# Ledger of designs, part 13: VH-VL binders against Large ribosomal subunit protein mL46 (mrpl17)

Target 1, 243 residues: Large ribosomal subunit protein mL46 (mrpl17), of Schizosaccharomyces pombe (o94398)
Amino acid sequence: IQSSKPLSNSTPLKGCSVGTILIRSPILTRQPSEFEKSIYKYNAELWNELSDPLPAEFYFKKGSVGEKDWQERQKTLKGKESPFETIFGKERKEMESNKLLDSATHLQSRVTEADTKNDERSTLRSLDKSLYLLVKKSKSSGWQFPNTPVTSSEKALHLLCQDLLKNILDENSLTWLVARHPLALLKTEQEKTFLLRARLLNGLDVPNLQNVYDWVWCTYDELKNKLSPSSWDSVKNILSDRL

## First folded at step 22 (VH-VL)

Design z66 (from z62 with heavy chain S102T)
Fold by OpenDDE, fold request of step 23:
Formats: C-alpha cells, sequence, structure tokens
Structure z66 (fold): chain C 243 residues (1-243), chain A 123 residues (1-123), chain B 107 residues (1-107)
C-alpha cells in the first residue's frame, strides 16, 4: 500500500504573471500617399473622359437628316413629362435624393469622433493603425499590458489570459488568442510577466472595460511614451504600427 | 453656482427597480464625471460607480455590477441611476457627486454633492 | 477591496482644543486620500484631497497629513461648528472606499 504522497501544494509561482497584448487591427487601409492620390485622381479623370459620350458629330454628320431627326426627338423627349414622372416623380425625386444621400457614401471621414475628441479609451480611434490595450490597475500604477498573477500552475497560461480578458472586457467583446504560447517576457526585478497575443475581433464595438482603474488604446508610437522603458524594450521588436 | 439635485421615489418595494435622476446645473455638464454614492442610515458611505462626461463610459462597483446602470442625458443635464431588484438592505440616502477631474482624467474625489435623496425599500 | 479604518469613531473635544482623526488603509494608497465633513442631514463636504491639500473655502484649521497607509486629519482650535462626522476616502483603486466615520462632538 504505497502511501500516495499528498500532491505538494503547488507553491504559488511567486512573482509570475500572465498578460495579454490585445490588438485592435487596422480597420482602414493605409492612407494613400499623395502619389497614390494623384494616380487615383488621374485614373478617375481618365475614366470620366473615356466615358464621355462621343460627340453627336461622331454619330451624325452635321446637317444630316439623322442629326435633325435626333435633335427633334430630343426636343420631344425633353418636353414630355411622362405621366409616370408626374405621378411618381416626387417619389423618384425622393428616391433619387435618398439614393444620392445613400450613394453619398460620404466617404466616412477617416477621422472619427474619437480622433477628434482624442478619446484614447475608444477602439474607434486611429482606424488606419493597430491599437494596443494598456491598463492601469490603480491610480498610482503605471500603464501596463493587462495582466493577472499566476496563482496556480495547474491552469494553462492561455486559459488565464482568456479569463483575464473576460474579466476586463465587456461581454460583447470578442477576442481571439493568436497563440497559446507567450510572445514576450517582461522581466522586472520582482516580477516576470508572460505576454500572449490576442486580437479584438469586433473593433467597431467600443468595449467598456471593468476591473481596471483606467485603460487606453495606444498606437505603436504611443506605446513607447506610456510603457516603462523595460517593457517597451521587450515588445518594440515584436509589435508594429500595423499588425 | 454648481448644483446637483437627486430626485426619485422615496419608497420602493422589494424586487422593484429604483430609478434616480441627478440634475446638474451651474457648470458645463460634459466636463465632469458624475459619481453615485449611497449611505445607509447611520452607516458609512458606499461608492457605487461613475459615468464619464460623454456618457460613453461607465464604471461600476462590482457589488452592484449586475443591478446597477448609470446613464446620461446630455440634453437635460441629467444622470440617471437605475438599480434592479431592490432589497431592504438597499435603504439609503443616495447622492450624486461631481468629480473634480478633467473630462479625460477623473480625480476620484468629489467637490460638489447633491443633497441626497432617501430611498426606503419596504413592503 | 481596500479597507479604510478610522480611529477613533467618537471624539469628544473641548472648544479651542485640537482634534486628530486617524485613517488607516489596508493597502498603500499613496497620497490618494480625501477627507469629508458631514453634518447631520447634509451631504458630505470635501475638506482635504490628495492627503494634504485643503479644498476651496476650507478653513486653515483643517489639515491633512500622511502617505501610503496612515493618514491624519487635524482640526486645530475646534469650533462649535466643527461638530460633524468626518470620513476618509481612498481613490487609488476601485472600488473607492470610505472610512466608517468619526463623530466629533463638542463638549
Amino acid sequence: as target 1 above (243 residues)
Amino acid sequence: QVQLQESGPGLVKPSQTLSLTCTVSGYTFTDYYIHWVRQAPGQGLEWMGWINPSGFYTYYNQKFKDRLTISKDTSKNQVVLTMTNMDPVDTATYYCARDTGTPRYWSGYFDYWGHGTLVTVSS
Amino acid sequence: DIVMTQTPLSLPVTPGEPASISCRASQDVSSYLAWYQQKPGQAPRLLIYDASNRATGIPPRFSGSGYGTDFTLTINNIESEDAAYYFCQQYDSYPYTFGEGTKVEIK
């Protein structure tokens, strides 16, 4: 009867944490360069020019019976408000005005209200760049990647990260862990933090974070100003402006 | 002068929903966070949550997270607290309070308070 | 949650004497501590913020000190009008928490 040694109370891994690099991917394509804009404009102009109806002279010899007949038909067509236009013309104008309003796909300003208001809590800022979530645990704490202490060695790191994300994000927020393995290790004098990469799938829905003191969605360039030098050095080579 | 005023029912039945309104005046409504704090009779103060100046973000004390909603009507300069499933233990004076912070960064302490409204939960 | 413990809970004071109220946090809250005065039937009034800064309109007889876990509100030359409850509040972490309150009574 071999006395099964009691499973040694897995000493909480004192000083280990698991965190997430949560990324909102770019929603918009890169702003076209001035050169690209010029090419686009040129192409648009070319298409417009090419789509220009051939001058009437192409179809009819000047002074020909065909030209006269065409001109007369055009005069008759301009004057006959089709009974249909009289009855449905308002609805058509409304539909055309509504279609023009709808087809005014107002190129949604690449600048969002969040950009204008500099709302750093919004996932709707900097749509052409990747955003990275940083949080504060307290008012006195610095900005850091969301993290939680590893209290038990029994639970896999990726599951801890999932729990972390569920704890801080809104119920409507959809996240995906890109890998089950840590991407980076943050080492401080007192703590090791394993960082896993995750993506926010519904970046158009601005999450209202809970169980953190504060949060910001930072661009790559903004990370260096908010993170500690040691944290930044650990992640600067694995992150980018568009990831 | 900065003024906050709570309004709502003084009596709520158990399991019913409480709705309180905080009406603010005397300053730019969209510049300050509004907090809710309650005080049970003869007890200390309990922080409930806040709403940011835009009304887009809220934070709730975990104790109330499932029952508490804070919303903002900018057109009326009002903040509304809604709390479901009221219990006699929720009997308290409810205060709305202004945070001293900026629109981006709240301070966490309160310079102006409403007079408070007593809510009694009783059958 | 950070527990804020006030001592004493009742403080009888003679007019003209100083009063001192202690507030202890269960965790380090840095300087993120406020003091409030609440008179019967009134809302709390901010006295001190960031542990030692007097709020606007607060008399100089009120002072706050402390950092980390231990804080003190001092009322010099107590006046009859200072009879009230006094609360400390931490705002370093959520949820914000208050002390139990100290009742200052004038003898």
Scores: ipSAE 0.877, ipTM 0.949, lowest interface PAE 0.5, mean pLDDT 87
Fold by OpenDDE, look of step 22:
Structure z66 (fold): chain C 243 residues (1-243), chain A 123 residues (1-123), chain B 107 residues (1-107)
Amino acid sequence: as target 1 above (243 residues)
Amino acid sequence: QVQLQESGPGLVKPSQTLSLTCTVSGYTFTDYYIHWVRQAPGQGLEWMGWINPSGFYTYYNQKFKDRLTISKDTSKNQVVLTMTNMDPVDTATYYCARDTGTPRYWSGYFDYWGHGTLVTVSS
Amino acid sequence: DIVMTQTPLSLPVTPGEPASISCRASQDVSSYLAWYQQKPGQAPRLLIYDASNRATGIPPRFSGSGYGTDFTLTINNIESEDAAYYFCQQYDSYPYTFGEGTKVEIK
């Protein structure tokens, strides 16, 4: 039983901090591109055309008045009317008209009030993109990832990060650490900051942050404009628009 | 003319909850942050917290975080301060003050103050 | 918390003379410092913001200077109406903090 000597009170790593990349994941799917929309439309049309599964003989008895009428209509419509459409075309139009009336198809605007008001403090903005939390420690300080000095060598970095998140977020905010290890290191002339990745689980609840001067939820593109060049260079390859 | 007016009970018993109302007039209520500051008799000023123009965000001095709530009633142009578990040490003149900043960003200094309301905590 | 220390705490001044009040911050607050005047029984009045900018309606005899940790409020040609308490306030970091106040008295 080798008595592991208690690791000596290692001098607090003067100049080391632990930080978090806190992410609100996208809530909505990405808007399809015009190309994707066109493909979707094409596929839908193709499926509709191919889904005429039953031969005309299924719909009309051979020699029936209905068959003759359909054949005559086919001549006029250049074969564009399926037997199904001939028989049920009115009902289909009614169903399509009724589907349009189904209030359920009112696609809720993907634009939120936070988007309209440009409320950068809200997690309810840019629902189709990832949001990243930046904070200011003071009015004179720049935007940075939430961070805290490492004051004790005894506590693991992921635990310090957890404490940091609990300190700045409200009690209703649920977060989880994606990994226990740092993903990035920010080096300044005076300080090293180890960044751990975390996710906000309740993205629909807008956190009211405490123990910071200010905060913003930034998209990937907005990070470049708010972070220092050195900080941005350290994280630009690790982060994405949808993470 | 910009006016802020504090109103509430002048006397509160120990352990009771204080409720103060700041009524604002003379400007667009939704354009400015409102701060609360108190001053104990013969003492300096102590900042308590703020509420943003929309009322969605608040910030509290950590000293009061567990006891202090600031809310906004836009329909009445009122900001309400609620403080629980009052103690004689909380005896002070309470002020609401307007921040000079924009709806998006507060400045941190105050151009207009209420007259203040004295709150005495005594048995 | 940032501690704001004012000196002196009491300043007797003769009319027509200049008065200077110092405010020292325990940490660098950049230019984010305000000065207030408070008369007895009244609310504070904003005098100076961002260390050196006069608020609207403030006489030119009031001036502020300083950056970082050391700030000064100067009242040139002091008048009898200037008898009041003067407070500095930092707003660089939370919580906002005020100095102890300086009582300016007219001799």
Scores: ipSAE 0.853, ipTM 0.941, lowest interface PAE 0.5, mean pLDDT 88
Fold by ESMFold2, look of step 22:
Structure z66 (fold): chain C 243 residues (1-243), chain A 123 residues (1-123), chain B 107 residues (1-107)
Amino acid sequence: as target 1 above (243 residues)
Amino acid sequence: QVQLQESGPGLVKPSQTLSLTCTVSGYTFTDYYIHWVRQAPGQGLEWMGWINPSGFYTYYNQKFKDRLTISKDTSKNQVVLTMTNMDPVDTATYYCARDTGTPRYWSGYFDYWGHGTLVTVSS
Amino acid sequence: DIVMTQTPLSLPVTPGEPASISCRASQDVSSYLAWYQQKPGQAPRLLIYDASNRATGIPPRFSGSGYGTDFTLTINNIESEDAAYYFCQQYDSYPYTFGEGTKVEIK
């Protein structure tokens, strides 16, 4: 049972809009450490050098899942094949397919083609940083967080935000609304915009946006250069907790 | 000399898929956005959409978004328009046009146009 | 969609006269308006961009003016080769839209 409920966000207001701070979270595959690379290589070499089976206690902690699996395989395989082939078979198959030992795959540059070409429209740029979506409504308009007018009292702000995202992102894009209530309010002379936070779940699939004139995926530092000073001041402290 | 040339069938049957090719020459193909624009007989011009220099990004007029695909074949210096479920109302001269912008930024106006190709949709 | 209204639709002219073509947008397009010339059997030719800038190779007799919703193409010394269709295009907002065209004829 919840302690409190949000107030209604569906009431239409003059000059009111709902918008989204849509974030592509950092996307990095962890590079294996030199220690991890050494362990993978050592295990492959050890398998190649072993000639006799060793007791389960040597390889496994007593009572572990690995020990139980090994003992069950030994009962099934009695007299047929090496127990070390069973223990290391999955790891060897992965090494042969380059899954465990493919340094090129695990160590590929985190600098993408989008980074070298400075493709600000790609979610593949700056993989180690959060990217925030800004859009233009027309060629003459300034950069803004995506937004839509609030026109109905029957629809909560978070549902309007979901409709907004479905309207501007392609069908392949997956988003998650972090909370159902606003985290910020942007005010201009003519507009009040309630901002909700959302995440782009499949950031490796670069979206081709619709129903906006242009878009850009900005780092936190780049937001200052794109947003109006008023808009930047309204969000800079809220977003800085993500540095 | 910069040239754009449209090619494709002059006649298609209703419900069939149209495929038009814009072949370009006289400039670096990968430096410019390309747009498609059509004109029905006796009618005004209608903008259809664009494709960026690399072919990765496209934008379609909402009127056509469910039927229209624009793609690039860099090996042949070609931009291809594909439009499904053709109807007699789609009878028009189809143009490809070069945007005046940069590889990263389209301008929205066109310095070179193809000569156009008439497509008639009739049984 | 932004409707672009051209006036007049047909414009007979005498060589040496000035001529003006009006283009009105249904909403503010800032300065993002282009003018094109198209002769029969030929591709359109860009004349003016950003409301007032002549494209490369366009004679000084062509000029554009306007901002927001009201735009004018002026040809200040009509030559016989200027007989053509002229149309405006806005590129501030999607979809880009064109005027219906003005047929400029000699005599």
Scores: ipSAE 0.750, ipTM 0.891, lowest interface PAE 0.8, mean pLDDT 79
Fold by OpenDDE, fold request of step 23:
Structure z66 (fold): chain C 243 residues (1-243), chain A 123 residues (1-123), chain B 107 residues (1-107)
Amino acid sequence: as target 1 above (243 residues)
Amino acid sequence: QVQLQESGPGLVKPSQTLSLTCTVSGYTFTDYYIHWVRQAPGQGLEWMGWINPSGFYTYYNQKFKDRLTISKDTSKNQVVLTMTNMDPVDTATYYCARDTGTPRYWSGYFDYWGHGTLVTVSS
Amino acid sequence: DIVMTQTPLSLPVTPGEPASISCRASQDVSSYLAWYQQKPGQAPRLLIYDASNRATGIPPRFSGSGYGTDFTLTINNIESEDAAYYFCQQYDSYPYTFGEGTKVEIK
């Protein structure tokens, strides 16, 4: 059993960095397409129509208290116009009551304040998409994935990434590394950056990053416009709109 | 006319908390970053941190990170600096300054300054 | 932190002569350098931004030059009112840092 000599050659990997693709996962389901919306609407209407109760005579004796109660409940439920009645029933007066039922399902706007203000620094934007963290190290630097130089070969890359995330994010921000191995390699003429994938566990607003000049949470489509062409080419096939 | 005015106690005891208020007038308060800079007597300028126009984001010089808080009261057009555990070495004139940048992007240099307020830390 | 070194720290100048102040950054700050004038008992006043742009209301006799690590503030035809401290500031990286200041005195 030949004791493999620990490769103790701590030659500082000159020109190597470790970075992190930090992902905020989608919080909301994909916005349905207009076609999907129409299908959902149709299905909802269909279900409503199919749920037409069997004649009350099947369930209740004519004149029974149960029939009356059921009839009263049905009067409250009948306000949903069957799609068929809209096509054939010209004469039934548009009871203004449909405005009230549409008001109750206030589908909370999927648009957040961050979306409205176009606050790219917020994790609360684009809730239906994955967000990717980009940072600037200085005003003169380009947008890049958070990264740190590998100064010692003694510390594993995943630990360096964890330290990096702790330094950038608030101590209360929970992150996890998806894998201990690099997902991508960014090669520049001067530097190699190994990128590890991490996820933000708490969809909580991370208001302030530290030890960076600036930051943005980008959608997949926005990454193309902010990253260098070489960086984008290295990650475009590994990332997606919803990851 | 753009005006910034610092206000607060001129004297603070050691280990006490300093609270300074920067009152802003003459422009839209929510359009500019506000920075704090201090100057010890006869010394150079030291940048402390900034707050963004919305008040949601702040950045602190690491030197002050554990002691410094900058907050904004939009209703009063005020930015408040709070610094804990004051020491005689913190004796300085404290300035609030307006960044020239946009609400989205700060510039990092300052076009308007308050007159400054001298804070002496002494027993 | 980026260290900003100003030279000289004291500059006696005769009225009508030019004054030149150098500011050196410990690392490349591109053009992200500002110059301020501070008179005794007053707040700093912005003179130059982005290394070479004059701020609003600044006389043409003030000019800035430089890129990267070496910057110069030049005051042409110095006037008595120009007696002040002058500071350079980098704003490329956090923390923002200032030079030590140069005292310009009129002879």
Scores: ipSAE 0.864, ipTM 0.946, lowest interface PAE 0.5, mean pLDDT 86

Design z66 (from z62 with heavy chain S102T)
Fold by ESMFold2, fold request of step 23:
Structure z66 (fold): chain C 243 residues (1-243), chain A 123 residues (1-123), chain B 107 residues (1-107)
Amino acid sequence: as target 1 above (243 residues)
Amino acid sequence: QVQLQESGPGLVKPSQTLSLTCTVSGYTFTDYYIHWVRQAPGQGLEWMGWINPSGFYTYYNQKFKDRLTISKDTSKNQVVLTMTNMDPVDTATYYCARDTGTPRYWSGYFDYWGHGTLVTVSS
Amino acid sequence: DIVMTQTPLSLPVTPGEPASISCRASQDVSSYLAWYQQKPGQAPRLLIYDASNRATGIPPRFSGSGYGTDFTLTINNIESEDAAYYFCQQYDSYPYTFGEGTKVEIK
């Protein structure tokens, strides 16, 4: 169930917990696949092969200042080179330079020290993917989304979630609760855990967590290996929209 | 041969800051978590916290959270414990201890301990 | 905090005979229980980890057992060098906590 309203104080809430799906959003764009790279290269080659001078009205509105300026230049430059190549040659060279610069920038390492060391506790790992926070409450417990018991029916779930995040994140960390209602429910024999979605607003500042035994920032694909099968089944379809 | 050696002042006045150094040898310093544990005279042991091999991650017993800092100096193979606002109840022998875990995951129990250094807090 | 309760607090022993020390946790700690020996003026020495595994270099006369909340250190064939302070430690949950200790004395 999904509820952001305070519960009635006449309703027992024992056996319930609230938890948070805390997300570090991607900081870098997804790297293009080999197929996408091939399409970009093919289109660039096709563009260069089909590039021919076009009439001025294709580039300029009729009667614009740019059209007249371009036409006057053609009259004075006659006999040397195409006016189109003179005007658009600079743009083409800039596109080629930007293309090479874009390629060089794209080829620069996007891999951080956290990636090379496989530091799963760092939010600087996998900058091009979403990371999801999982914690352990003790050495013997399994990995789970951060959660806290609901001990009173009078405090709203989103407020409990904010308290939970303040308790486990360091003082310099900021979070934003995406919505005040749960997006998922985890059930065991007699325990229900309502999961709310939140975003980490730390940028490149890596949080050092408190009041948990251990933590890990997982990609979507890694969640399956960490979560129990029942927990994974409850969230896998809801979270897949962020890949 | 694995060795841990605590060093620092034996006497500290109330309200002052304690700084203890754990110097390690006989193993790759960057491979193990280091813990601090203290033992008041005639009393049991009390775990204080740990620092990971790189020195970036730490965890402190909530009892000491606001006044305890653990840091590393990798160039000197040293772990430093700093504790502010010392009080006579902090009089204890302080030990550093090596965790048995891996560079990424601590185990929580300690195979090598320093000899301990007694710190007395009095005026 | 998980309270670790040891019994007995003092254990007089005769060389050659067995001795047992009990450690009870206030909450389930699974198998995450270690035993240490501490002689006067010395640092603690790890004996047993994960409830039942002997640490490197520990004589076979030391053994551990238990799971959850109840743990036992057994010292078979007590030797004079075994006179020391013994304590348990849980490492399932923060803060890690130690038992109050058992003083083993040769009588």
Scores: ipSAE 0.741, ipTM 0.884, lowest interface PAE 0.8, mean pLDDT 79
Fold by ESMFold2, fold request of step 23:
Structure z66 (fold): chain C 243 residues (1-243), chain A 123 residues (1-123), chain B 107 residues (1-107)
Amino acid sequence: as target 1 above (243 residues)
Amino acid sequence: QVQLQESGPGLVKPSQTLSLTCTVSGYTFTDYYIHWVRQAPGQGLEWMGWINPSGFYTYYNQKFKDRLTISKDTSKNQVVLTMTNMDPVDTATYYCARDTGTPRYWSGYFDYWGHGTLVTVSS
Amino acid sequence: DIVMTQTPLSLPVTPGEPASISCRASQDVSSYLAWYQQKPGQAPRLLIYDASNRATGIPPRFSGSGYGTDFTLTINNIESEDAAYYFCQQYDSYPYTFGEGTKVEIK
């Protein structure tokens, strides 16, 4: 009974995925504070600063194909709003239109058109409760948290999660990862899915998702009816503490 | 009687923008998803995308995502297909089609089709 | 994209006899497959949905079967009006894709 195997242990990827518990926080509990709006504006300003073009000579030889592609992208981006500016711009226009209406109240309606029509794809439904994003990858697949395969060990899970959210949300949407480490693990016989928690920062702007077959924004109670029993059991206690 | 009718230009020059209108009647316009499907001469059908009953949600075949827009005008019972940067390979008969699903959930197959409109891209 | 492969591409038939058309998907599409008939100069007509259900107004001589990747449209008692192109379509995954078609001809 002798073992002479080297102790080198290179663990290959075996059906690993990263996913996101994306939350739309309750809106009716309060309006965004001036501090929160300042953070959104700061992030928009930072986005524009980081996107400022550098001279083409810094990146490319003059007359190269790469220079042409870069110049075409810069022309396309000129005058376009960042996701942060789009969010703040819509809120600013709404505030200015409210001045014209001379409203005497701060209270928002508790029942929206999305509630009346039971539009489960809208983030304006159930404004007094947290909503959690579930998606379908195909018509035949079940509801699950958004996820993407981990095909390489070289990229951090939180960066894969950011890429996932950019891929499925429209360009006007903004998210914030609550932490850079997983909060839950969904495990099956051949698949591990590490779940990270994120929040949607869209305010009243309803995202139109892409690159998924279908989506729903679920309340906590609705998650039980949509998720598989094993997935529900893995997250129910974690989510119940953060209503 | 359910009717769908496509209308728009039959000839478009390369690089121009195509705008096609699907006018519907004979059913409650706000109750069904509408899809666009095209068929190049001598070729099979190619699904392009859908718009939901309210007009707020859309989904586009990724092949067309950068240049395709589907919108609707409920007051006119019209769905509008807009496609930028047309190329001769986009020459096809364009159909609008009614999804068989509910106002909230599309089915993915189509019970009523328009007669189609041929769009030729050349100059 | 899911490739839908139809066989045969051309199917000569004799009136009164059965005919079958096969459709194979490159990936499992469950039961989410439809069949359409298209005559020259006309839009497609829905025949079968969810692999086996006849659409409203479709004669009983049309039937569908299959699940997963292999599907069959069967036309019993072929009539002269059945000469047309027949397409399958999957709607399990985006983008929805169609078969290349089978031309059914009387002879």
Scores: ipSAE 0.739, ipTM 0.882, lowest interface PAE 0.7, mean pLDDT 79

